# Designs tried in a protein design chat: VH-VL binders against S-adenosyl-L-methionine-dependent tRNA 4-demethylwyosine synthase (TYW1). Part 13

Target 1, 149 residues: S-adenosyl-L-methionine-dependent tRNA 4-demethylwyosine synthase (TYW1), of Arabidopsis thaliana (Mouse-ear cress) (q8rxn5r50to198)
Amino acid sequence: GKIFFISQTGTAKALAQRLHELCASNDIAFDIVDPHSYEPEDLPKETLVLFIASTWDGGKPPKNGEFLVNWLGESAEDFRVGSLLLSDCKFAVFGVGSRAYGESYNAVAKELSSRMIGLGGLEMIPVGEGDVDDGELDRAFQDWCDGVI
Below, E stands for the ipSAE of ESMFold2; O stands for the ipSAE of OpenDDE; V2 stands for 0.75 times the mean of E and O plus 0.25 times the DockQ between their complexes.

## First folded at step 18 (VH-VL; framework fv_burosumab)

Design U3 (at its last look DockQ between E and O 0.83; V2 from the best seeds 0.61)
Fold by OpenDDE, look of step 18:
Structure U3 (fold): chain C 149 residues (1-149), chain A 123 residues (1-123), chain B 106 residues (1-106)
Amino acid sequence: as target 1 above (149 residues)
Amino acid sequence: QVQLVQSGAEVKKPGASVKVSCKASGYTFTNHYMHWVRQAPGQGLEWMGIINPRTGSTNNAQKFQGRVTMTRDTSTSTVYMELSSLRSEDTAVYYCARGPYRGWLPEYYFDYWGQGTMVTVSS
Amino acid sequence: AIQLTQSPSSLSASVGDRVTITCRASQGISSDLVWYQQKPGKAPKLLIYDASSLESGVPSRFSGSGSGTDFTLTISSLQPEDFATYYCQQFNSYPTFGPGTKVDIK
């Protein structure tokens, strides 16, 4: 499986590392992947994908995830692709955001989930949502991890 | 060489179901999407849907959604098309047809065709 | 859905004749058009893809041209084996076919 971190300040990346260690301790092997260095066209080859995704200013993805998120969006809207592309891919998404953003709170995580589903992916559990401002981020992430592992 | 060999002609009553098979050979089965296209007697051609032989995922034309089921067996390199709730207007020759790729994307035209399977629906 | 029309619906020609068939799309489809030949009791055969590219094994007397909404299939010198029905098909969106053009012997 792959663990993708879409991260601006490093929070999502740190959580991805934590998830990776948690998986390893349970004899589950994952690769931690920076989307910036990942060829999106390889995504259909994945059978298990976990996203830790921050939402940045304006509800936009951090720079390292911008290409992948855009690729997923474009692919989901392409009639040639539809649900054919990621039908073998189980996935889950955890969002790192702030409710201070209002309607943009965890917008990237929600978009990732929507696009993955649109492409035929199977969502393992609903999108996890973490708020960096409420002091409950760690707990929220742990609960999400418990659902994934 | 690429070959698509379909099952024999079928005669069905209205309301019944029909399942047509298409066996592929001469190429890597999972490397090409397969389509189904039908042609009523003396009429034109109509696209029904597409299947990914690797994953089994499908995308059907709106007209046939809920009534058509496409499946595959990778061990035998065979694709199946089942059409239910048959009507007289479903009388047609049904073709499986291979789709080429452009890069990693499927193209929705057809470079190789099966010989066709005549399905007759009559009371 | 994108609709295709063909002109003429049928024509009669002699061996050696130059034959031209037109296909028109209801909206722009770039070069995402193919041509098929179909003989009675047989499956269609791909002749031209991407509007003007000749499929492998197809005689050079067949050619395709056009882009956008107007396309043409040309047989420079009709041969006995070319009497058949010809269909255009677009793949810029979900596939749709033209109604066909029947080429009969005069």
Scores: ipSAE 0.542, ipTM 0.847, lowest interface PAE 1.0, mean pLDDT 96
Fold by ESMFold2, look of step 18:
Structure U3 (fold): chain C 149 residues (1-149), chain A 123 residues (1-123), chain B 106 residues (1-106)
Amino acid sequence: as target 1 above (149 residues)
Amino acid sequence: QVQLVQSGAEVKKPGASVKVSCKASGYTFTNHYMHWVRQAPGQGLEWMGIINPRTGSTNNAQKFQGRVTMTRDTSTSTVYMELSSLRSEDTAVYYCARGPYRGWLPEYYFDYWGQGTMVTVSS
Amino acid sequence: AIQLTQSPSSLSASVGDRVTITCRASQGISSDLVWYQQKPGKAPKLLIYDASSLESGVPSRFSGSGSGTDFTLTISSLQPEDFATYYCQQFNSYPTFGPGTKVDIK
């Protein structure tokens, strides 16, 4: 499996490392992946993908995930592939955001979920929604992790 | 040598179903999407749909949406097309066909075709 | 849906003649057009792809041209084995086919 972190300030990366450790303690092997170093055309080969993604810059993805997010969007709209592409890929998304950003709260995580579903991906659990400003991020993340495991 | 070999001709009554097979050889079956195309006697060609043989996922032409089911068996490298609620206008030769790729994207034209399966629907 | 028309619907020509078949799309399709040859009782055979690219093993007397909405298949010197029906097909969207052009050799 792959755990992708899409992170501006390192919060999503740290959560990805916690998820990786939790998976390892349950004998579930995952690779932690920085999406800027990942070739998106390899994604159809994946059967299990977890995203931990922050939202910044007015609802835009952090730069390390920008290419992957854009590639997913372009592919989801291409009639040649669409829902045929990832139909054997299970996934889950946890978002790291702040309600201080209003309508852009966890926009990247929601977009990732929408794109993966459009490509035929099998969403394991609803998008996890973390808020860095409410003091409950760790509880939201742990609840989401429990649902994934 | 890429080959697509289809099952034999069928004669059916209106309201019945037909299931046509297409066995692929000479390439890795799961690496190429498979299409179905039909041709009524003395008429042109009509695309029916596509199957991803790796996952079994399909996309059917709107005209056939409620009547066509495509499946595959990866252990025998075989794709199946089943057309239900047959009508006389479904009398046609049915082809399986394979297209090339441009990079990782499948192109929707066909460089390999099965020999065709005649399905006759008559009262 | 992108509709294709072909002209003429049929023609008769002599061995050695230059034959031209036209395909017109109802909207722009760039160069996303192919040509097939089909002989009676046989599956279609790909001749030309991307409007002008010759498929491997196809004789060089076949050529394609055009872009946008207007496309042409040319047989520079018709041979007896070229008796067939010729179809265009677009792949700019879900496939649609032209109605065919029957070429009789006399």
Scores: ipSAE 0.527, ipTM 0.811, lowest interface PAE 1.7, mean pLDDT 91
ESMFold2 (binder alone), look of step 18: mean pLDDT 93; pTM 0.950

## First folded at step 19 (VH-VL; framework fv_burosumab)

Design V4 (at its last read DockQ between E and O 0.85; V2 from the best seeds 0.75)
Fold by ESMFold2, look of step 21:
Structure V4 (fold): chain C 149 residues (1-149), chain A 123 residues (1-123), chain B 106 residues (1-106)
Amino acid sequence: as target 1 above (149 residues)
Amino acid sequence: QVQLVQSGAEVKKPGASVKVSCKASGYTFTNHYMHWVRQAPGQGLEWMGIINPRGGNTNNAQKFQGRVTMTRDTSTSTVYMELSSLRSEDTAVYYCARGPYRGWLPEYYFDYWGQGTMVTVSS
Amino acid sequence: AIQLTQSPSSLSASVGDRVTITCRASQGISSDLVWYQQKPGKAPKLLIYDASSLESGVPSRFSGSGSGTDFTLTISSLQPEDFATYYCQQFNSYPTFGPGTKVDIK
């Protein structure tokens, strides 16, 4: 499996490291992946993919995830692949956001979920919605982890 | 050596269904998408759809939506195409076919073909 | 859907003749065109891909040209085994095929 972190300030990365430790404690092997260093064309081979993604200014993905997010969007619109691409892939997404962004709250996580579904992936649980400003981020994350594990 | 071997000819009445098999050998079955193409007697060729055998997702040509079902069995490296509510105009040779890739993207032309399966629909 | 037409629908030729057949697309397809040869009772055989690239094992007397909407298959010196029907097919979108050109012995 792969755990992708899409992080500007390090919060999503830290949560990915915590998820990795939880998976190891349950004998589930995952690689933590910075999407900046990941070749997106390898994604069709993945059978289990977990995203922890923050939303940055204007609803945009942090720079380390921008290429992967754009690649997913372009692939979802390509007639040659589309919903065929991730036919054997399960996934889940946890968002790290702030309600201060209004309608852009967790926009990147919601876009990732939409793109992965459009590519034929099986969403394991609904998008996890974390808020850095409400003091409930750790509880939301733990609940999401319980659903994934 | 890549080979695609199809099931034998079928004779059906209107309203019935037919299921054609295509057994693949000489490559890793789940690494390549499979297409179906048909050809009515004395007529041209018509693409019907595609299956990704890794997970079984399909995309069918609009003309056949609701009538065609493609499946696969990875344990036997076999793809199936089932066409329901048959009409006399469905009389054709049905081919499974495989195309090359450009990098990770499948190209939609065909360098390997099954031998074809004749399906005749008459009352 | 992208419609393909072929000209002529049939022709008669002698061994050694130069044969030219044309495929036209209803809209631009760049170089996303292939040519197949088909003999009675057999599956199509790929000859040319990407408009002009010769498939492995295909004799060099076969060549393809064109881009956009107009494409040509040429057989420089027709051989006895070349009497068949020839189809073009585009792959710029979901596949569509030309109606075929039958090449008969004169």
Scores: ipSAE 0.688, ipTM 0.866, lowest interface PAE 1.0, mean pLDDT 92
Fold by OpenDDE, last read:
Structure V4 (fold): chain C 149 residues (1-149), chain A 123 residues (1-123), chain B 106 residues (1-106)
Amino acid sequence: as target 1 above (149 residues)
Amino acid sequence: QVQLVQSGAEVKKPGASVKVSCKASGYTFTNHYMHWVRQAPGQGLEWMGIINPRGGNTNNAQKFQGRVTMTRDTSTSTVYMELSSLRSEDTAVYYCARGPYRGWLPEYYFDYWGQGTMVTVSS
Amino acid sequence: AIQLTQSPSSLSASVGDRVTITCRASQGISSDLVWYQQKPGKAPKLLIYDASSLESGVPSRFSGSGSGTDFTLTISSLQPEDFATYYCQQFNSYPTFGPGTKVDIK
């Protein structure tokens, strides 16, 4: 499996590392992956993918996830693949954001989920949402982790 | 060499279902999309749909949506096409056909074909 | 859906003849066109892909040309084994086939 972190300031990355450790403690092996260094064309080979994704200015993804997110979108609209791209690929997404940004709150996480579904992915659980401002981020993340493990 | 070997001819009544198989060999089965194309007697060719390399996801022509089901068994390198609610107009030779790639993307033409399976629907 | 037409629908020719078949698309499809040969009771066989690329193992007497909406399949010198029906097919969108051109013995 792969754990992707889409992170700007390191919060999502830190959570991804925490998730990785949690999985390891349960004898579940994952690779932590920076999307910037990942070849998106390898995604169809994956059977388990977890996303920890921050949302930034204007509801846009951080720089390291920009290419992958765009690639997912383009692939979803390509008649040649679309829902055919993925096969038996389970996935889940946890968003890191702030409700202070209104409609942009966890927009990237929601988009990732939507696009993965559109590409034929199997969503394990609904998108997890964490707010960096409400003091409940760790709890929200733990609850989400309990759902995927 | 690449080979696609299909199941034998079928005779069905209207309203029944038919399931045709296509066994692939000579290449990595999970590396290629598979298509189904049919041809009514004395008529042209009609694309029915596509199934992805590992199975589980398909895309069917609108004409057959809700009536066609494509599956594949990786362990036996076999693709299946089931057509339900058969009508006389479904009388045709049904072909499985492999799709090639351009880079990482599949192309929607057909480089290898099965020998075809004749399905006759009559009262 | 993209519609393809072919001309002629049928023709009679002799061994050694130059044969030309045309295919027209209802809209531009770049070079996303292939040609098949089909003999009675057999599955189609791929001859040309990307409008002008010869499939491996296909004799050099077969050639394809064209781009956009108008395409041509040419057999420079018809051989006995070339009597068959020929189909064009576009893959610029979901696949559609031409109605076919039957090449008979004169």
Scores: ipSAE 0.822, ipTM 0.919, lowest interface PAE 0.6, mean pLDDT 96
ESMFold2, look of step 19: ipSAE 0.632; ipTM 0.844
ESMFold2 (binder alone), look of step 19: mean pLDDT 93; pTM 0.945
OpenDDE, look of step 19: ipSAE 0.633; ipTM 0.862
ESMFold2 (binder alone), look of step 21: mean pLDDT 92; pTM 0.943
OpenDDE, look of step 21: ipSAE 0.670; ipTM 0.871
ESMFold2, fold request of step 25: ipSAE 0.331, 0.627, 0.641; ipTM 0.770, 0.855, 0.856
ESMFold2 (binder alone), fold request of step 25: mean pLDDT 93, 94, 94; pTM 0.951, 0.953, 0.954
OpenDDE, fold request of step 25: ipSAE 0.814, 0.787, 0.806; ipTM 0.917, 0.907, 0.914
ESMFold2, last read: ipSAE 0.610, 0.607, 0.304; ipTM 0.850, 0.845, 0.760
ESMFold2 (binder alone), last read: mean pLDDT 93, 93, 94; pTM 0.953, 0.952, 0.954
OpenDDE, last read: ipSAE 0.766, 0.803; ipTM 0.901, 0.912

Design V5 (at its last look DockQ between E and O 0.36; V2 from the best seeds 0.00; counts 0 for: pae E 3.8 > 2)
Fold by OpenDDE, look of step 19:
Structure V5 (fold): chain C 149 residues (1-149), chain A 123 residues (1-123), chain B 106 residues (1-106)
Amino acid sequence: as target 1 above (149 residues)
Amino acid sequence: QVQLVQSGAEVKKPGASVKVSCKASGYTFTNHYMHWVRQAPGQGLEWMGIINPRGGYTNNAQKFQGRVTMTRDTSTSTVYMELSSLRSEDTAVYYCARGPYRGWLPEYYFDYWGQGTMVTVSS
Amino acid sequence: AIQLTQSPSSLSASVGDRVTITCRASQGISSDLVWYQQKPGKAPKLLIYDASSLESGVPSRFSGSGSGTDFTLTISSLQPEDFATYYCQQFNSYPTFGPGTKVDIK
């Protein structure tokens, strides 16, 4: 499996590391991957993918995830690609955001989920949502992890 | 050579279900999508749906959604299509058909076909 | 859904004749069209893919042309084994078939 971290300030990256350690402690092997260095066309080869994704200014993905998110969007718009590309991929997404952004709160996480589903991926559990401002981020993340592992 | 061998003819009552099998050989079973296409007597061809190589994902024509279930068994290289709530209009020859690839992407046309399975629905 | 029409619905021809069948799409489908041959009691057989590419093992007397909305299947010299029904099918969207063209012996 792959753990992708889409991170601007490092929060999502830190949570991804935490998730990785948690998986390892349960004898579940994942690779932590910076999507910036990942070839999106390899995604269909993945059977299990976990996203820890921050939402940045304007509801846009952080720089390191921009290419992957855009690739997912473009792929989902293609008839042949969009329906079946990720049909063998189980996935889950946890969002790191702030409710101060209003409608943009965890927009990247929601988009990832939507695009993955549109490409035939199977969402294991609903998108987890963490708010960096409410003091409950760690708890929210733990709850999400408990659902994934 | 690629071969798709389907189960025998079926006669069903309205409201019943039918399950047709398609056994594949001559290629790597888990490398190709499989489609189902039917043809009413003296009529044209109608696409029913597609199932992915591992059998974990299906995409059915809207007309059959909720009524058709496609599965596959990798251990026997067999694909199944079950059609429920049968009606007289479902009387047709049902074909399994293999989908080719373009690179790593599936194409929605059919390079090899089973011999067909006649399903007759009558009261 | 994309609708396909074929012309003619049926035709009679003799061995050696040049046969032309037309397929028209309700909207542009680029070159995402295939042709099948079907004989009575048999499954369809793929002849042409991508509008003009000959499937492996298919005789060279078969050819396909066209793009967009208008496509043509041509049999340069009809052989006895070519009497059958021919279908076009688009795969630019979810698959749909033409109604077929029956080629009978004159």
Scores: ipSAE 0.030, ipTM 0.686, lowest interface PAE 3.5, mean pLDDT 93
Fold by ESMFold2, look of step 19:
Structure V5 (fold): chain C 149 residues (1-149), chain A 123 residues (1-123), chain B 106 residues (1-106)
Amino acid sequence: as target 1 above (149 residues)
Amino acid sequence: QVQLVQSGAEVKKPGASVKVSCKASGYTFTNHYMHWVRQAPGQGLEWMGIINPRGGYTNNAQKFQGRVTMTRDTSTSTVYMELSSLRSEDTAVYYCARGPYRGWLPEYYFDYWGQGTMVTVSS
Amino acid sequence: AIQLTQSPSSLSASVGDRVTITCRASQGISSDLVWYQQKPGKAPKLLIYDASSLESGVPSRFSGSGSGTDFTLTISSLQPEDFATYYCQQFNSYPTFGPGTKVDIK
């Protein structure tokens, strides 16, 4: 399995490290992946993928995840790609966002979920919606982790 | 080896519908798109649409005005194309077809074709 | 939709002749073009893909060239089994086919 962190300020990366530790303590092997160093064309080979993704300025992905997010968007719009591409892949997404940004709240996480589903991925649980401004981010994340495991 | 075997010839009246089957073998059925292509007598070829057999999602060529319905049965590795409100110009040989992939992208050209199914629409 | 034309629409040739068939696209399609051979009563047979790549099992007397909008299929020395109709097809977008070129015995 792979855990991708898409992080601007390091919050999503820290949460990904927590998730990795929780999985390891339950004998579930995952690799933590910085998507900047990941070849997106390998994603169809993955069978289990977890995303921890923050949304930043203008609803855009942080730079380390920009290529992967754009690749997913372009793949979903390519006439040659169908729901076949990720059909063997189970996934889940946790978003790190802020309700102060209104319509951009967790936009990256929501886009990831939509694109993964459109490409044939099996969503394990609903998108986890973390809010950095409400003091409940850690509890929302733990609840999401409990659902994934 | 990949094989695509189609149902037999059909004769239909205008206004009726026809359902052509295409049974696939020699590969994992749900991992590859299936296309339909037709050829009227003495005419060229035209692409009709595509089905993704895993989820059953389809895209039909606009020229058929929504008269084409494609379905599949994963338990028998079979795709179906149903053409409704038949007109005399729908008289054609209907082919199912499959193509290669380049990496993760399906290519929309065809090195595997069914044998063809003649559908004749006459009064 | 990307339209393809072929020229000539038909030709007559003798065994041993060199035959050239042209396909033209209404817009640039890079090298996303294939050639099929079709004999009466049979499904099309893929000859050339990616404009110039020979499909496995196809004799080397067949060759393809071109890119962008102008493409050519060449048969260097016609054989008796080569009398057929030849179609080009683009796959730069949803497929469209040329109208065909019939190669007959002179």
Scores: ipSAE 0.107, ipTM 0.613, lowest interface PAE 3.8, mean pLDDT 87
ESMFold2 (binder alone), look of step 19: mean pLDDT 93; pTM 0.946

## First folded at step 21 (VH-VL; framework fv_burosumab)

Design W1 (from V4 with heavy chain G55T; at its last look DockQ between E and O 0.59; V2 from the best seeds 0.00; counts 0 for: pae E 3.6 > 2)
Fold by ESMFold2, look of step 21:
Structure W1 (fold): chain C 149 residues (1-149), chain A 123 residues (1-123), chain B 106 residues (1-106)
Amino acid sequence: as target 1 above (149 residues)
Amino acid sequence: QVQLVQSGAEVKKPGASVKVSCKASGYTFTNHYMHWVRQAPGQGLEWMGIINPRTGNTNNAQKFQGRVTMTRDTSTSTVYMELSSLRSEDTAVYYCARGPYRGWLPEYYFDYWGQGTMVTVSS
Amino acid sequence: AIQLTQSPSSLSASVGDRVTITCRASQGISSDLVWYQQKPGKAPKLLIYDASSLESGVPSRFSGSGSGTDFTLTISSLQPEDFATYYCQQFNSYPTFGPGTKVDIK
């Protein structure tokens, strides 16, 4: 399995490390992956993928995930790919955002989920929505992790 | 070298089903999508659908939705196409075909073709 | 669905003639067009891909041109072995094929 972190300030990376530790304690092995160093064309080979993704200003992905997020968007619209590409892949997404962004709140996480589903991925649980500004981020993350495991 | 070898000719009555096989060799079977294309006698060509041999997932042309089922057996490197509720207009040569890739994306044109399987539907 | 037409539907030509076959798409398909040759009882053979790229092992007397909606297959000097039916096919979307052009040697 793979845990991808898409992080501006390091919060999503830290949560990905925490998820990795929780999975290991339950005998579930994962690799933590910086998407900057990942070849998106290998994604069809993955069977279990977890995303921890933050949203930057204007609903944009942090730089380390920009290519992967754009690649997913382009692939989801391509008739050659359609729902066949990721049909053997289970996934889940947790978003790190702020309600101060209004309509862009956790936009990257929501887009990732939409694109993974459009490519045939099996969403394990609903998108987890964390808010860095409301004091509930750790609780939201814990609840999401419990659902993944 | 890439080869696609299909099962032999079939004669069927209207309302029956037919299942055509396509055995692949000379490449890693699960790495390439397989298509089915048919051609009625003296007529043009018609794309029927595509199967991902790794997962078994399919996209069928809308014209054949509900009548065509494509499956595969990875242990024998074989793809199958089954067409049900046959009509006289389904009389055709049925081809399996494989196309190139642009990177990881399959291109939907075909440089490798099976020899074709004649299916005749007659009352 | 993207419809393709071909012109002419059939033709007769002599060895050495320059032969042209036209394919027209119902909407723009960029350069996402291929040409096949098919002889009786045989599977189609790919000649040209991406509108103008010659497939490996295909004689250089075959060429393709065009983009958008209008495409042409040219045989610069027809040979006896070129008796066949020629089909265009688009791959800008789910594949559709032209109705074919039969080339007879007179």
Scores: ipSAE 0.218, ipTM 0.692, lowest interface PAE 3.6, mean pLDDT 89
Fold by OpenDDE, look of step 21:
Structure W1 (fold): chain C 149 residues (1-149), chain A 123 residues (1-123), chain B 106 residues (1-106)
Amino acid sequence: as target 1 above (149 residues)
Amino acid sequence: QVQLVQSGAEVKKPGASVKVSCKASGYTFTNHYMHWVRQAPGQGLEWMGIINPRTGNTNNAQKFQGRVTMTRDTSTSTVYMELSSLRSEDTAVYYCARGPYRGWLPEYYFDYWGQGTMVTVSS
Amino acid sequence: AIQLTQSPSSLSASVGDRVTITCRASQGISSDLVWYQQKPGKAPKLLIYDASSLESGVPSRFSGSGSGTDFTLTISSLQPEDFATYYCQQFNSYPTFGPGTKVDIK
C-alpha cells in the first residue's frame, strides 16, 4: 500500500509519518510517498492507498499534491478513463484543514475522495476531517486510523 | 492469433433479456479493454460500452445506461453483455470488439472483432 | 455527440479503379479517425487508424489521409475482394461511426 501526504506546512506529512509508524507497529507495510515524486499513471497498480491531505489557500491543494490532484480530476473527466481505472484500489482520505475557510474546509480531501470514487476506487471509510483550530486534530486522526487499520 | 468467439443467435420477446458471450484468445485477456458494438439490419454501427477485463469496471453509452450490463470471467477469458427490457429496435447483430491501448489509456476504436451475435426481438 | 458523414453513400467501380471515400466530422477530431471494411455477414475489419496509419496485414493499396474535420480513404487500385462497405469512425470522444459507403462492382 501507499500513504500519500499532501502537505504545505508539514502537518499532513507528520500525520502520514505517524500513520506509517502505526502500520509498521501492526506489521502492516506501507510506502510513504510524496506525490510530487510519484507517477500518477502508476496509481492503477495500487491496491491500497491512504491520503493525508491538507487544504491550502482558496481550497487548493498544496504544491506537492497539485499535479496528482489535477491528474485525478482530469482523468475522472476523461471519457477514455472514467471509472475504469481503480476498481481494485481501496482507499481512504484524511483531511487536514480549518473550518475558518467555510466551504473550503477540507476541500482537497473531499475532492480526492470524489475523484477516486469517480475513477472506480473503493472508499474504505468516509473522509476523515481534521480541524487544525479546534484542538482535536490528533483525536480525529486517531479515530480515522482506527477505522483504517 | 487474436480471436473473439461469440455465442449463438438469440430470439427474444419484448421485455425479455439477452446475454451474449465473447470468448477471447490469442492475447493476454486482461491487457485490453473490450467493447460492445451493435448493428441493426441494414444500418450503421453503434457503440454500446466498454469493460475493463482486469477490473470488471464498465462505462456504457448513455443510451443504454440502466439497461446494459457488461461482465467478465477472467478464468475463461470471456466477456458478457446483457441487455434487458428488450424492444424491437434492439434487433441487431451485437459485436464484441477489442480496443487497442495507447500508453496506459484505452483507445476507443476496435482492432479485432467477434463474428457477431444476431439478436432478434419480436412478439 | 460527434457526427460523421460520408461521401458518397455508394459508388460503382471496376477492378483497377482508384476509389476515394470522404468522411467529414461535425467538429475537429484531430487525427482520431479509423476506417473499417465490412463485407456482408461479416464483422468490420480495421484498415486505417490514426487517420493515416495502415493496420498490420492490410494491403498497401489502402491509404488514409486528413485531419481536423475532413478525411479520405483511398484505394489506389480496386481489387475484387475490395467490394464492401466502408465506415469511418472517430474516437476523439465516445465512438461514433459514419453511415458507410458501399462500393459495388460496376
Scores: ipSAE 0.562, ipTM 0.843, lowest interface PAE 1.0, mean pLDDT 96
ESMFold2 (binder alone), look of step 21: mean pLDDT 94; pTM 0.951

